# Ledger of designs, part 14: VHH binders against q01730

Target 1, 276 residues: q01730
Amino acid sequence: SKSLKKLVEESREKNQPEVDMSDRGISSMLDVNGLFSLAHITQLVLSHNKLTTVPPNVAELKNLEVLNFFNNQIEELPTQISSLQKLKHLNLGMNRLNTLPRGFGSSRLLEVLELTYNNLNEHSLPGNFFYLTTLRALYLSDNDFEILPPDIGKLTKLQILSLRDNDLISLPKEIGELTQLKELHIQGNRLTVLPPELGNLDLTGQKQVFKAENNPWVTPIADQFQLGVSHVFEYIRSETYKYLYGRHMQANPEPPKKNNDKSKKISRKPLAAKNK
Below, E stands for the ipSAE of ESMFold2; O stands for the ipSAE of OpenDDE; V2 stands for 0.75 times the mean of E and O plus 0.25 times the DockQ between their complexes.

## First folded at step 3 (VHH)

Design p4 (framework vhh_8pnl_2; at its last look DockQ between E and O 0.60; V2 from the best seeds 0.00; counts 0 for: pae E 2.9 > 2, unsure alone 64.5 < 65)
Fold by ESMFold2-Fast, scan of step 3:
Structure p4 (fold): chain B 276 residues (1-276), chain A 123 residues (1-123)
Amino acid sequence: as target 1 above (276 residues)
Amino acid sequence: QGQLVESGGGLVQPGGSLRLSCADAGFTFDLYAMAWYRQAPGKERELVARITYGGRTNYADFVKGRFTISRDNAKSTLYLQMNSLKPEDTAMYYCAATKYTEYDLRPTSYDYWGQGTRVTVSA
């Protein structure tokens, strides 16, 4: 029930570093009088609004560490978004992005990037995307990726990689370079085999998470999944698997059909009305 | 199986205090958003308090000023300090975790749930 004007005034008067403007029917950040004069703020939450764009003026909020645009209608980002040099956490989940702007990978401190439920694919990522070497968590679930670029291996600080409900036909061998990875979520893709280099990672321990269900795995892999994740990793480390993987790749089989039922999954549907 | 274990529930008189704890056993705790939900008999689970990866907190109106949510990332533990307890606070209290840092009131949006700890506020 606090108006946007009072929220801006209170942040300025009390030097409050965090501003929550979630669920306010905001269609344009430019309509929030005085917002861009709040250079002191470190957190801005604009989730559950009606934003279709992010103005370049967002760069005036130079002290932002957390910027949250979850559940809007954003179709594109300004190149100035990468000028936020203190930004550690950027949430753009549940929007309408089909591309990321040039220079997006210039964020020097970004630790968490949430891009779940957009319209992104491998062609959406700018050339410097994998310069985001400070990332600890990358969420790309419910998008349209068919290929994960091999430069993913440059993100060596990643602890969480979520690729659930895409159209991935393969994982690059460079996934094995993510030695700090604790959680890999690859459910609901078109994967038939795993690269043997994934066996370089230990995702079977009590503190690790490996989720890979709802993929059209070839029978040898499917059989190991029935026994458990530890059996899958033991198998892909074996010489037997490396041989079979080489034969499978040489045969270059037709990729499985796309999952045309993505729109029926809960993560793909609009959020139900919120409990008050 | 869940990877969250709750403790600290019990029987307390009106006006009393309890501290609930929720310990993680198997995920990257410091990168998860955490929440406390509660459920009284015959009711749906309702959000009590939420804390994001960055430490931002949200509280249900009925607990504002009385409850405090906090987290200790080094110990992989979530807390709920409950003061000025009322009989209407009687419920099973559940710890929940989600990778998504955004606030979401839907129970189905949370990846992990504990089995719950019972809180009874009665004379």
Scores: ipSAE 0.385, ipTM 0.658, lowest interface PAE 2.7, mean pLDDT 87
Fold by OpenDDE, look of step 4:
Structure p4 (fold): chain B 276 residues (1-276), chain A 123 residues (1-123)
Amino acid sequence: as target 1 above (276 residues)
Amino acid sequence: QGQLVESGGGLVQPGGSLRLSCADAGFTFDLYAMAWYRQAPGKERELVARITYGGRTNYADFVKGRFTISRDNAKSTLYLQMNSLKPEDTAMYYCAATKYTEYDLRPTSYDYWGQGTRVTVSA
């Protein structure tokens, strides 16, 4: 494989817009000499490295459209990442993120946000997160969300929402505002009921995906799941269910207990102390 | 939901050509990376070719320019044009889809798999 230096040089000399530095054992972006001088690049792949941080210098790559940090050890992002105004695809999957930086929602063109396998929860999201109104796909699977904020409904262009294997105890009614949603993944949570407003969506067709297994559904919903997704949606659209749902919500039942020990998540394992 | 259906397999002579198709995706096709895998009898499943949602391609070493992976997002269809087929190419060919990003072309876990289409190359 070409040296990192050579990759940088080639990109510069040949004006190559794409730089792939995946699986190179990179611990710091700052160690890649000349990387941040590549202002012309539109794609940067740094997946499968050992990055723990993203330096503010990333903002110097002002033309980035795709930035891939998949499978690193990133614990924090700089605020400057939101300054990448051309960014359309950001992959932060399989990292150690506990929070997103302030102003993260300022990305104007972001379409795909991959945040799978992190340590994120509803408190991890900045106040302007849901200003990312250009998002088509939001992947939040394998995180620690107990609540999905109602502002999710503001992401009206979402086609894919993945919330698999979180700790969700409910879905907000505003999920029904996601009229373009084609895929909803909510399996592996603590959901007992579905908001009736979910019935406003068409997730039962051949081109749609609705995954909701491994939730402690109340019996009436569980029975419908046995019949199929179409029956679930028919049921939650019914007046009977709306009534029952209302009563259920008024009773304010205790949420189901967390069943999964997430302590063994890779994202929670101690980073090997740099043997100084 | 989330189904891939392969077609185009069959019996061909060495040196022949086939075009495989993978269609009827029950997911947002244009947001997924796609791949062709193959499995010969008694062998492990192996990557043949991969294409990102943006159209970047990667091929296994044994392809040597003989195969071309392509996609039509409007039709939600993945293709594998196979030329100069060899007996060694005999296998069940599988279509796969993954949400993983445009620029990670390494083999990974896939969210969806087809049932496969059989390709037999024999004189």
Scores: ipSAE 0.302, ipTM 0.698, lowest interface PAE 2.6, mean pLDDT 91
Fold by ESMFold2, look of step 8:
Structure p4 (fold): chain B 276 residues (1-276), chain A 123 residues (1-123)
Amino acid sequence: as target 1 above (276 residues)
Amino acid sequence: QGQLVESGGGLVQPGGSLRLSCADAGFTFDLYAMAWYRQAPGKERELVARITYGGRTNYADFVKGRFTISRDNAKSTLYLQMNSLKPEDTAMYYCAATKYTEYDLRPTSYDYWGQGTRVTVSA
């Protein structure tokens, strides 16, 4: 309940590296006097506000390692976001993003990227997105992806990939190149088959998480899920399954009907009109 | 798959100390935010303390500096050092974890919970 002015002054006077301005009704970062002068800060939390945009001035906070915009109304990001070269954690979850800016993949230290609950799809990712090769966790849950680009395989340091509640109709074979992956969340999609290359991953042990419920799996895969995740992985590694997969792809069946209702999703609700 | 197990509870006299532990047996521990909650008989579960994956901490007001949350990522273990215990601290204490998607100094939901460890401070 400190005023925003006092929070800025306190950070400046005490050289506080972490600033939390969550849940303050902020509609524009430019309205927070002195915010962008805090070049010393390493963490800025602006979660649970009313931001609709992020100004290019964010680049003035050059020492940021953590930037949290969770639960705002952000519709676009400035290209300058990628100039935050010390950034390790970026939270953009629960916003209204339908695209990421050109050059977004230029952040060289990013370890965690949270994009859950936006309006992103495969066309939303800029061409250099998969240059984010330092990523350890990528959260794309509750978006509109139908396809995961093959370049996902370039993110070889990923330990967590969450694709829960999208519209995915397939996973690319390059998923099998993510040899450090410990958690894969693909529940709530339109997946009927798994690429055999997923079998290259070690996702069945005690230190791993594989969640795949609420998908229209073909009967041979669904039967294995009833037996357990380890049976699924043994099956998709088999020559029997590789043959089934090849025949499935040759048949090129129409994708299953969408089975999720996103009508209550905040990111799809109109913003208040600014004109009367 | 992932599992949280608490230990270190017990009976203690007022003014005493206990150290609670919570072992994580299956997460990428350093990518999770962790918390301690407690529930007294007949009461609702309430936050005690939370710690981010990077070690930043936040405490409920009633703690008043008596408790310290910490984590050892190499051992995948969360701790709660409880000093100056009062009869009002009698409760079941629960460990909780949430993935980075709740990275915010005040997460309100958690993906995983332990079974709890009992702390009793004699009246």
Scores: ipSAE 0.314, ipTM 0.645, lowest interface PAE 2.9, mean pLDDT 87
ESMFold2, look of step 4: ipSAE 0.245; ipTM 0.588
ESMFold2 (binder alone), look of step 4: mean pLDDT 79; pTM 0.809
ESMFold2, look of step 6: ipSAE 0.242; ipTM 0.617
ESMFold2 (binder alone), look of step 6: mean pLDDT 78; pTM 0.808
OpenDDE, look of step 6: ipSAE 0.266; ipTM 0.683
ESMFold2 (binder alone), look of step 8: mean pLDDT 79; pTM 0.811
OpenDDE, look of step 8: ipSAE 0.228; ipTM 0.665

Design p5 (framework vhh_8pnl_2)
Fold by ESMFold2-Fast, scan of step 3:
Formats: structure tokens, sequence, C-alpha cells
Structure p5 (fold): chain B 276 residues (1-276), chain A 123 residues (1-123)
């Protein structure tokens, strides 16, 4: 009900640090007159709009600590997004990202990164992605990851890692380096075994969360899940499991088949015109 | 009134086909995943198929190769194409949708469910 012009004017006149422009039918940030002159703001919420791009001008909002683009149609980010040196929380959930820009890992203070419900896979991550060593929470659920790079172990401050509903065939042993981890969500993947190094983490305590259902676990692991998470962790810490895991890896079994057949998808949407 | 409404159920002969639809009639919320569940007489409710907004699909073993889940992302409308139907497919079929919660780890703790549509497969 409050106009975008009035929101901009009030933020400027009253020196308001937070601006909420959610659910306003915004298709381009460039159409919001005076938005980029609000250098004083620390929070900008643009969730539930119709944005398809983020202009480089976003870097003019140099004091941003929270930037929320949840539920838009964003297909790409400008490299200038990494110039936001005070940014702590970035929400890009429910967009159409298939890649992240070069240099994305250059953010110095980023603590929470929400990328759930995009079209990302391991090839979407720039070479410096795991330089984001200040991350405390990383949400990558509902994407297309088949592999989690071993460099995940460099994110040693991580407390929450959500990888739910991807196509992961394995977890790297370096996940055991995430000693501050309180929540690990790996449901709905193609996982058959867990790395024994996961046993280095305590995800069974009252403040910890471990969710791993809807994976094609091999029978010994599936049996432990039926008994409970504590039994799973006792099992993977055992010498018996380390031996069986080593044998399983040496056998190099074929990954479980994808339940997602992208080549046979039927959609009511028109096909993109490739020959213009 | 943002509610899931299923349609397309009915009586069909073994080997026949049905197409179920689920409409989200004006939800103001984006949905990260949609699913079809079923409950046969004397059985627990079980997942049949699931689809994300990006088109990733997961199927229960008992329907692989026979059922196809699809969606219209612009309209948040879900479909289940059921081919080669068997008497064992007789059940009440339910549509479910999961809402994402901003800055929250547990998007699927908040589920929307439809009232169900009956599918009967008999000779």
Amino acid sequence: as target 1 above (276 residues)
Amino acid sequence: QGQLVESGGGLVQPGGSLRLSCADAGSIFSINAMAWYRQAPGKERELVARITSGGRTNYADFVKGRFTISRDNAKSTLYLQMNSLKPEDTAMYYCAAVKYVEWDLRPYEYDYWGQGTRVTVSA
C-alpha cells in the first residue's frame, strides 16, 4: 500500500537504515527512482518481486549488511555483488541462478548465504567460492549438486550446512573438518554410505540436528538409521565400519540411478528460442 | 483461499491411464517442492513422486517407468500422469506443497495438503 517513492523518500529524510520493498511487483531495481542514492541503508528486502537481474549499481549501497532477494526470477549476479564489503547476510533463495559470478568468494564478512531452490551444481561455483571462510550458515538445498567439493572443509566456522534435495552421490571426508557444525541436512540425495570422518562431529546432542532420510543407504547403514541417529554415529566411528567403508570404496560401485530424468521433462512453458 | 485442490481421479481398468491435477488456487507463497502421496486401504500414506521448481523429480520404486510427475512453474500447478495402472495403485491420492521460509533451515516443516482424489483400478 505505501508507494516505492514514499519508501525511498522516508528512508532518506528520516535516515532509516532498513528498507522493505517486498511484494511490490518490481521487475527492475533500476526502475526504483533514487534507490541507489540510499548509501546509508544497512538492510534491503526485495523478496517476492519479479527481478530477473541485479544491476552492478547494487555496489553503490556500500553499507548493506543484509540483502534479501528471496523468491524472484534472478538468472545471474553482477561481479560487483562481491564489492559489498559489509555484507553479512545474502538471501538468493528461490531464484533461477545456474552460476555464481567470478570473484564471488571475495566477500570478507559474509555469515549467511541462502542459495536454496536455484539451478546450481558443482560447476556453478567459482574457483574462490570456498574462500568464504566467515560463513556460519550455507543453504544449498533444492539444487543439482552431484558432488560437494572437498574444499567445503575450509569453511571451519560453519554451523549450518543444508544440502537437502540435491543429487549427491558422496560426501567428502573433509566434512569432518567442520567441527563447529550444529546442523547437517542431507535428505533426498543419492547417498549410499557416509565417510567415517563424519564421526569426528557430534551431531547427536540436544542442540544438534542431523537429517539424512530419503537416501539409498546400504543395508548396514539403513539398519542403524532405524535405531536412531546416535546409533548411526556410533557405527560410523567403529573400526568395523571403517573397514567396510574402505572395501566399498575400493569396489568403486556405480552410483545409484538418478530419479530425475531432465531429458524427458514435459512443461507447458514455451521452449526458449535458440535460433533468432 | 489458497488451498490445494486435486482432480482427475476415477475408476479405470488395469493397464489404463489417468492424469491427476493439483491446482494452487491463489497462494501468495512460492513453493520449493510439490509431491503426490497416496494411501491405500489398510496401508500408511506413502510418497509416490516429488518435483522441485527446477524440474528435478523423485519417484517411488513401485511407480518408476509408469508414472510421470510434472508442473507448470508459472501457475504452481502439479500433474501426475499415470500409465499402465495396476489394481495395487488403488488409493486416495494427495497433493502436497512445501513453502520456503526465509532465513530458515526447515522449509518443509510447513506443508500444504489437498483433500485427495480417489483412484480405483479394477477389472
Scores: ipSAE 0.018, ipTM 0.315, lowest interface PAE 5.7, mean pLDDT 83

Design p6 (framework vhh_8pnl_2)
Fold by ESMFold2-Fast, scan of step 3:
Structure p6 (fold): chain B 276 residues (1-276), chain A 123 residues (1-123)
Amino acid sequence: as target 1 above (276 residues)
Amino acid sequence: QGQLVESGGGLVQPGGSLRLSCADAGFTFSINAMAWYRQAPGKERELVARITWGGSTNYADFVKGRFTISRDNAKSTLYLQMNSLKPEDTAMYYCAARTYVEFDLRPYTYDYWGQGTRVTVSA
């Protein structure tokens, strides 16, 4: 196997655009001598390491298009992460993030943002988060969201939105503005009703995905799910459903109680245990 | 969903040119990066060229200056323009698309593969 020093030297000497440093027991990027001198690289994979922080020096890798930190122990990001002007894919899944840095929405070209399995909620998102209008895929599954901010409707290029296994009590009507959406994953939340504006989307085709199981749906909606996704969308577009939804909102029902034992969810199990 | 379908391979003389195409056959054109790989008999598959959704390209050293990768998102088609072909370019050429799934995002791996198109460079 190559040492980290050899990987750095070979990338520089052979002008290799992609560097894979996955599963190397790395605890600090600062310990990788010469890493930040690799301004030519377009892809850096640091998945399955032991990183707890990302140093501001990451901004020196100005040509990065893909940055993968999947399955580390990262608790915070430097504001300089937004200085990566060419970044299109950022994977921060399976980390320990409680918040995203101020200015995070200043990334100009970001198309895929993976934040699954962190400790994020609606208060974790900086004020400019929904300025990421180039996003095509946003993964927020296995976090602690109770509310999806209405500004989600500004991300009109979204094709994939994954909100699985959060604590969502409602979806905003602005979800209906995501007209390019091909996949919506909302299973494992506290949802009782769907906004009628979701009916503006066509998620019923063979190339589309709509997953909504493991929610405490009111009986009329649960009955439609038993018949199939196409029936759900026909129902929520109907005047009958709009009336039901209006009455449900006027009644202001108490939200379902939280499932407090998230440690038992399959999605919360460590990746290493699954791949044994 | 469907699969990727390659075309445009064939027999050419050294110094010749070919244009390979890869079409979306029954699924939505990838929102992820796409690539061309090749494999000669008895050898491992190797990356030839990669293109991101935004059009950024990366090339293997052995094809730089000779091959050009491009995509037409409106036609759901990926292309590889091959110029100044050499006998060592003889291989089966594969179109590959990367799809992101939660918990298994590896920027260097590809989940969808075509069946390949054969390129032979021989006098």
Scores: ipSAE 0.012, ipTM 0.262, lowest interface PAE 8.6, mean pLDDT 83

Design p7 (framework vhh_8pnl_2)
Fold by ESMFold2-Fast, scan of step 3:
Order: structure tokens, then C-alpha cells, then sequence
Structure p7 (fold): chain B 276 residues (1-276), chain A 123 residues (1-123)
């Protein structure tokens, strides 16, 4: 309803800290005249647009605390994204990312990172990714992870971890170091067993969430899920389970075949020519 | 799954006022947009008012000029001041926190809900 020019002018004239440019057919942030002069803004919403890139100029918006790119066509991020030193909330869900830039873990205040529905795997994460020790929520659902790196255990402030609809064959024992975790989503993976160290966490309370359906769980674990989440956690804490887990790992069984067909995933389709 | 607890509802005469509060004992308040929804019997939940982390607000047309949404981030508490109440405002009022959700294409996506607080406006 208001033009982008008027949104920029009103933000400048009224010192308005939040700018919402969602669902405006924007193909390039560089086409939004005066956007990068808004150094005062703390929130920029660009969700539901047609962005394919994020220009390095985003770093000029030094006061950003919330940056939302949900549902665009972004294929890569500039290294300058990590120059946003006040950033607490970054939403890049439903894009086309296959990698994160070098130095991405340099954001010192980031609390929420949404990366759901991209094309990321464990090789997509830069070496300093797990330096994001201020993270309280990490969403990595519907990507291509086959393993979760053990350095996940360094993110000790995590309260929410979403790994739904990946291709995970295992969870690292370091998941048990996430003592603040209140919500764990691991549905739709290739998991057969849980590390006993997950039993160090209490995910069974009224305010906790543990979702693990649609995995090829071994029968003993599947049977406990039928009884309830509290039974699962009691079981994996037991000496009986630790023995079975040890035997399972020693046998080194062949990973289950992929059951998720991602051929219809829009993020994997070639982008149409700009003039189409 | 909600970490939100509403209070302040009650019975009031037409033209009266009520102040609803929503306390968040958990993580979601400090970084999320917050909202008040309401649901009358047999109807869908509808947005009453929304407030961002920074304090920007928007209101449904049927409450503009009568209701005021506000938040106290230090106390992790959301408020709804309701003035000039009408019988049509009778509903269960729900506090909601916007959560970044998988595959959400909605501008206002709420996964964390409270149990609600009842507001009845009648003689």
C-alpha cells in the first residue's frame, strides 16, 4: 500500500526504528533508494520477496538487531553479514543457501538463527560457526545434514534446537552438554538410536518439547515411544540401554536408506531467467 | 507447549474497563513479537492487537481507540488495556508469542499460546 520510497522517507523523518518491506516484489535491496542510509533502524523485515542476493551494503545498517529474509531466493550471504555486531535475530528460512560465509560465527550477540528450508549440510558450516555461543534458538530443519557436528555442544545457551526433516544418521554425544535445552525437534531423519548422553537432559516436563517421530528407530526405542517420552528418557538413562547402544555402535550397522524425497523441493530448482 | 500465563479477565458491565496481563516464565518474550487474540464460542481465533519487540503496534479495526497493547520487557509481561467494553468483546482472550517456525509464510506465526483468560461483558 505505501511505496518503498515513502517507507524509507517516513523511517528517516520520524526516526522509526522498524521497517517492514515484506511482500513487495523486491528483487534487489540495491533498488530500494536510500535503504542503506537508515543507520538508525533496529529491525528490517524483507520476508516474502524475490531477493537472490544480500549486498555487502547491509553492513551499513549497524544498529540492526532483527533482520528477516524469510521466503526469498537467496543463494549466498556476503561475509559482511557478520559485521552486524548488534544483530540478535537473523531469519534466513525458506531460501536457497548451500553454504554460510567465512567468519559467520563472529556475530557476538546472535540469539536466534533461522535457517530452515535451505540446502545446507554439515560441510556448509564455516569453521567458526560454533563460536555463536549466545544462540538460544537454532533452526536447521529441512536441510541436508547427515551428521550434526560435535561442536554443537559449545552452544550451551541453546533452548531450542530444530533438526526436523534432515538426513541425520546419528546425534553426537555432545548433545547432552546442552543443559538449557527445552525444545528438541528431530523428526523425519534416519535415526535408529539415541546417544545415552541425551539422558542428561530433562525434556519431559510440561514446558519441554521432544519430537522424534518418523525415524527408523530400533524396536526397543520404538516400544518406549509408544509408552511416552518420559519412558524414552528413563530407558536411555538405564544401564540396559547403554549396553545396547554400545553393542549397536560396535556392530557399525549400515545406515538406513533415505526415505525423504526432496526432488520436489523448490529450493533445488534452477532460478528462472530474470525476464521470465 | 505455551510458557505464557494470562490473568486479569472477569465480568464487567458495558462501558467498563479491564487490564489483561500475560507473564512469560520462559525464553520467548525478550526477542519475539507478542499478540492478543480472542475467541468467542463457535468462532475462530482472531487477532486483537500485536506489538513488536521495539514497541510498534497494530490493532484490529474493531478495537481501535478502545484497547491499548503494551509490554514491559524487563518484567517479561504483556498487557492489554481494554476500555469502553461492549457485549461483543465477550470472549476468551489468548496471549501469543510469535515464533520463527519452519515453512511459515504467514506474517504472524504463533506457536506459543497461553491457556487464556475469560472476559464477559454483560449486565
Amino acid sequence: as target 1 above (276 residues)
Amino acid sequence: QGQLVESGGGLVQPGGSLRLSCADAGFTFSINAMAWYRQAPGKERELVARITRGGSTNYADFVKGRFTISRDNAKSTLYLQMNSLKPEDTAMYYCAAEKYVDYSLRPYSYDYWGQGTRVTVSA
Scores: ipSAE 0.013, ipTM 0.268, lowest interface PAE 8.4, mean pLDDT 84

Design p8 (framework vhh_8pnl_2)
Fold by ESMFold2-Fast, scan of step 3:
Formats: structure tokens, sequence, C-alpha cells
Structure p8 (fold): chain B 276 residues (1-276), chain A 123 residues (1-123)
């Protein structure tokens, strides 16, 4: 019920560190008078608006620790986003990103990165992306990844990795380096086999989560899933599985058919204002 | 947060058909994968069918070829078309939205659930 003007004025006058501007029909941050003068704020929520861009002026909010752009229409980020040196949580879920800006991996305090439901693939990630070694949770679900880069193994503090509903044909062996991982979500991909190095992780405990359904698993793996996740991990650690995996890789089988037509995905549709 | 509301359950004879609907008035439908689960008396809840926001589907073997899951994102509604119903399909049917987005590293929270709609298949 408060106007945007009142939210800005109250934050300034009462020195409020958190500002919630969610669901306000905002099309441009530049139209929010006085927003960038709020250098004291540590949290800005702009979820459920109509933003198509993030201006470089966002870097003026130097004390931001949490920045939430969930459910907007953002197509690109300014390189200045990496100038937010205190940023720990960045939510860009449900946007229209097809690339991340050069230098994005320079955000050296980032702990949570939400990129679910965008138009990202392995070519979208800048060269320094895996310099984000402070990440504890990375959400890349419902994007267009066919390959997860091997440098994922550098993110050794990851506790949550979500890759659900992509087009992944394989997981790199370096996933076995993520020894702190508590949750791995790989449902809805084109995976036929698991790397044996995944067996270095224990995702079978009551405090751990392993979700891998809706993949075209080869019969030996599918059979183990029917018995339970603990059987899957015992199997992939076995010499029998290492032999099967070696034979499968040597055969270099054709990847399974892509059965997810994302051309009709809302993030790929023209914006309503650009239609008739 | 959003609420899931199921409808379309009822009593039907073996070989009959029913169409279940699930409406979501909140944010959970927009990007989340949606699923139908069922629970028969004295049994655990089991996955029947799942559909991603982009339309990719997965079915339990026991309903494959008989049930069809679909969604209308503009209406925020999930459907389950059930054909060739069997007595073994008798259960409470639940709509679920899988939560994709987590804002912090607190313990895993699986799904948003509806209250269910009852399907009884008997002569």
Amino acid sequence: as target 1 above (276 residues)
Amino acid sequence: QGQLVESGGGLVQPGGSLRLSCADAGFTFEINAMAWYRQAPGKERELVARITYGGKTNYADFVKGRFTISRDNAKSTLYLQMNSLKPEDTAMYYCAAEKYIEYDLKGYSYDYWGQGTRVTVSA
C-alpha cells in the first residue's frame, strides 16, 4: 500500500537497511527517484516487476548483501554488478538472461546464486565464472545446459547444486570434488550414465538429497534406482560399474533425443509491449 | 504463498475416465515443475506424473499409456486425464509444485501440496 516514493523516503529518514519494492509494476530502476542515493541499504528486493535491464547505477548501492530480481524480464546484466563487493545473495531466477557479463566471477563473497529459469547454456558463463569459490548454493535449473563445465569442481564449498530440467548429456568427473555437497538435483536431463567419481560423495544420508528421476538411464542404473538411492551409490563405487562406464564411454553412443521443446518457453517469447 | 486446489475426483466404474484439475493462485505455478501424486489407504504417497514448466513429462510405469498430464500456464492450472481406470487406481490424488528457488542454505523443503481429491474405481 506504500508508494515507491514513501519507501525511498522512509528508508533514508529511518535508516532502514532493507527495502522491499516487490510487485510494484516497475519497468526501470532509473524511474525510482532517489533509489541510488540509498547507499546504506544491505538488501533490495525487486522481485515480480517488469525490469528488462539492470542499470550500471546499481553499483552505487555499495553496501548490498542481498539483491533479489526474481521474476522480471531482465535480458542482460551490467559488468558493474561485480562491483558490489559485499554481495552474498543474488537472485536472478525467472528472467530472460542468455549470457552473464564479463568479469562476473569477481564477486568474491557470493554465497547464493539463483539463475533458475533463464536462457543460459555452457557458453553463457564468462571465463572467470568458477572463481566464485565462496558459493555454497548454485541454482541453474530450467536452463539450456548440455554440458556442465569441469571447472565446477573448483566450487568446493558448494552444499547445493541444482541442475534440474536442462539438457545435460553428461556430468563431469570433477563433480566428485564437491565434498561438501548435501543436495544434488539433476532430474529432467538427457543423462544415461553417472561418472564413477560421483561415488566419492555420500548423498544417501537423511540430511542429504539426491534427485535424478526423468533421465534416460541405461538399464543397469535404472534397476539400481528402483532399489533406492543407496543402491545407486554402492553400485557406482563398484568395479562392475567402472567397467560398464568405461565400455559405455569407449562406445561413444549417440546422445538421447532432446524431448524438451523450449521454443515455447515464456522467457523466449517477445515481451507483451513489443507485440501488437 | 500460493495454495493448490484439486478438483475432478469422484466415483467411476472400471474402464471409465476422469479429468483432475489443480489451480494455483500464487507464484508456485509460474516456474515450478508440477506433479500428481497418489496415496492409497495404508500405502505411501507415490508419484503418478510430472510436468516441467516447459512441458517435459514423466510418467510412472503403472499409468503410462493411460494417463496424460498437461498444464495451462496462462490459467495457472494443471490437469491429469485418466483413462481406462482400474480398481488399483483408487486413491487420494494430490497436486504438488516442486519448489525450485531457495533464498538461503536452510534445510531442503521439497514441495507445496494441495489437500487432495478422492478417486474411487469400483463396480
Scores: ipSAE 0.013, ipTM 0.220, lowest interface PAE 8.5, mean pLDDT 84

Design p9 (framework vhh_7d4b_2)
Fold by ESMFold2-Fast, scan of step 3:
Structure p9 (fold): chain B 276 residues (1-276), chain A 124 residues (1-124)
Amino acid sequence: as target 1 above (276 residues)
Amino acid sequence: QVQLVESGGGVVQPGRSLRLSCAASGFTFSINAMGWYRQAPGKQRELVASITYSGGSTNYADSVKGRFTISRDNSKNTMYLQMNSLKPEDTAVYYCAAEKYVEYDLRPYSYDYWGQGTQVTVSS
């Protein structure tokens, strides 16, 4: 493969818009000589490295449309990440994020946001997060969400919403406002009922994906899942289900207990010392 | 099931044009990078052109620069290759390819989706 020095030199000399630095043992972007001088690049792949931080200097790469940090050890993002005005795809999956920086929702062109396998919950999202109205895909699987904020309904261009393996106790009725949704992944949560407004969506076709297994569904819903996804959606649109849902909410039942132990999750362990 | 279906191939004379289409289904097209590869008899499969998920960046093999244009329409789940000024050496089976967008994958390798190919023959 090419050395990092050669990758930087060739990108500059040949005006190459895409740079792939995946799986190169990089522990700091600041150690890659000349990286931040590559203002022409539109794609930077840094997946499968050992990054613990993203320096504010990333904002110097003003033409970035795709930035991929999948499988690193990143604990926080600089506020300057929102200064990447052309950014459309940001992959931060399999990192150690506990929060998103202030102003993160100011990214005006973002279409794909991958945050799977981090340490995020509903309190991790900045106040303007749901101003990311250009999002087409939002991946929040394997995090610590107990609640999906109702403002999710503002993301009306969403085609994919992945919430697998969180601790969700409910979905907001505003999920029914996501009329472009093609894929909804909610398996592995603490859900007992579905909001009837989910019935406003058609997730039952050959091109659609609805995954909801490994939730403690009440018997009437569990029975419909055994018959198939189409039956689930017919059921939740019915007056019978709306009555059941109303009674369930009025009863205010105790949420099911958590059955996932995430204490040994790698993203929650202290980082090893450099010379250990 | 993931499917990539190529169309638009055929037999043409040198200097003419063809437009290849790749219709994608079974995955969310708009978030995946795509490319066109070709394979002539007795040769390895080679990259012809690639395009990022948004269409904002493209890359071309040196042999086709200035003649071929890759594009995509995410609303139609379709990728295109406009082939101008075709030469006999462009004769090959053309394959549509999609790089799998990996949400969470601990395997060392990502996988790619491939179409079955469409024949392009440039002869007088």
Scores: ipSAE 0.005, ipTM 0.277, lowest interface PAE 9.9, mean pLDDT 85

Design s01 (framework vhh_6fv0_2)
Fold by ESMFold2-Fast, scan of step 3:
Structure s01 (fold): chain B 276 residues (1-276), chain A 125 residues (1-125)
Amino acid sequence: as target 1 above (276 residues)
Amino acid sequence: QVQLQESGGGLVQPGGSLRLSCAASGFTFSSYAMYWVRQAPEKGLEWVSTISGSGGSTYYKDSVKGRFTVSRDNAKNTLYLQMNSLKPEDAAQYYCAKTYRWTDSSGYTLPFDYRGQGTQVTVSS
């Protein structure tokens, strides 16, 4: 459109490193004439548009450090997204992703990855996903995870992990390896117990955040939550809790039923035919 | 610790108005973009509106454009959502949400992570 063409031309002529194309009714990046010639840009904001896909041409924007696709209709990413080797922040929140592309974990500098409100589960993550060892913040809230893979423990620089409103039945013991973690959000899952190894972390300070409400916690742990987060962490570090946890796991109890019906979630509704 | 407390919800007739508020504490409010999101029973979380840290940029879900207005008072650490011409499909639990900014390059481009307890909006008879 006239306004998008002017925006592209101004960025090129004035060497502007940041381009904001949010809320412009864009249904395809390929329709934005000259967009992929802007190799100088370090930030591209395409939030609140109608994108259903990201073309491989995105890799031509080699200097991108920030790429924001928040609130689109994106169903898949090209494998070329991992070629953006300067990328530090990737926002794909409120889209329709059910999988991440092969090689996604090859992004060498990625610090913030936002995937909240998609259709992802543990099978959506490619084999190299946990090679993203530069991540400091990972947002996976409002997805369909039932299990968090143990390889999460490889993301040792992680300071924020958000897993709110999934279907998690357990947390892996390897979460205790995230020694830099200052914020853990696990609200709205199917969790009944916490791994004792979580006690290796101190999330009880004034600068730390631990949110775990709306889970079907067993009575002993629910009682500690009523007393406060510091009591929860003291409890899970105790020999009493380790014994109870061991017995709980040995009993292999049936997981709590799913209480969150996500079938009416916008990201799950079919889109019009792609070739119409 | 970060705290977000929503208020102002209630029962309203179609075509009516409500003003939601979100009181924020535990962080430098003016440094973060803020979001309004909503969730109807048995539906997923749905983005409604975004406002930049300064208040200079606002964004809206297509279905609420022209009807909803987001604003903020950084001196009072308070976020607002003025909702006019309410429709039955707007009925939901409304939450305010905070972005996290730990690098200097993202700011406004980072999405939300925290949400408060919410305030219920009901639109019927």
Scores: ipSAE 0.012, ipTM 0.365, lowest interface PAE 8.9, mean pLDDT 84

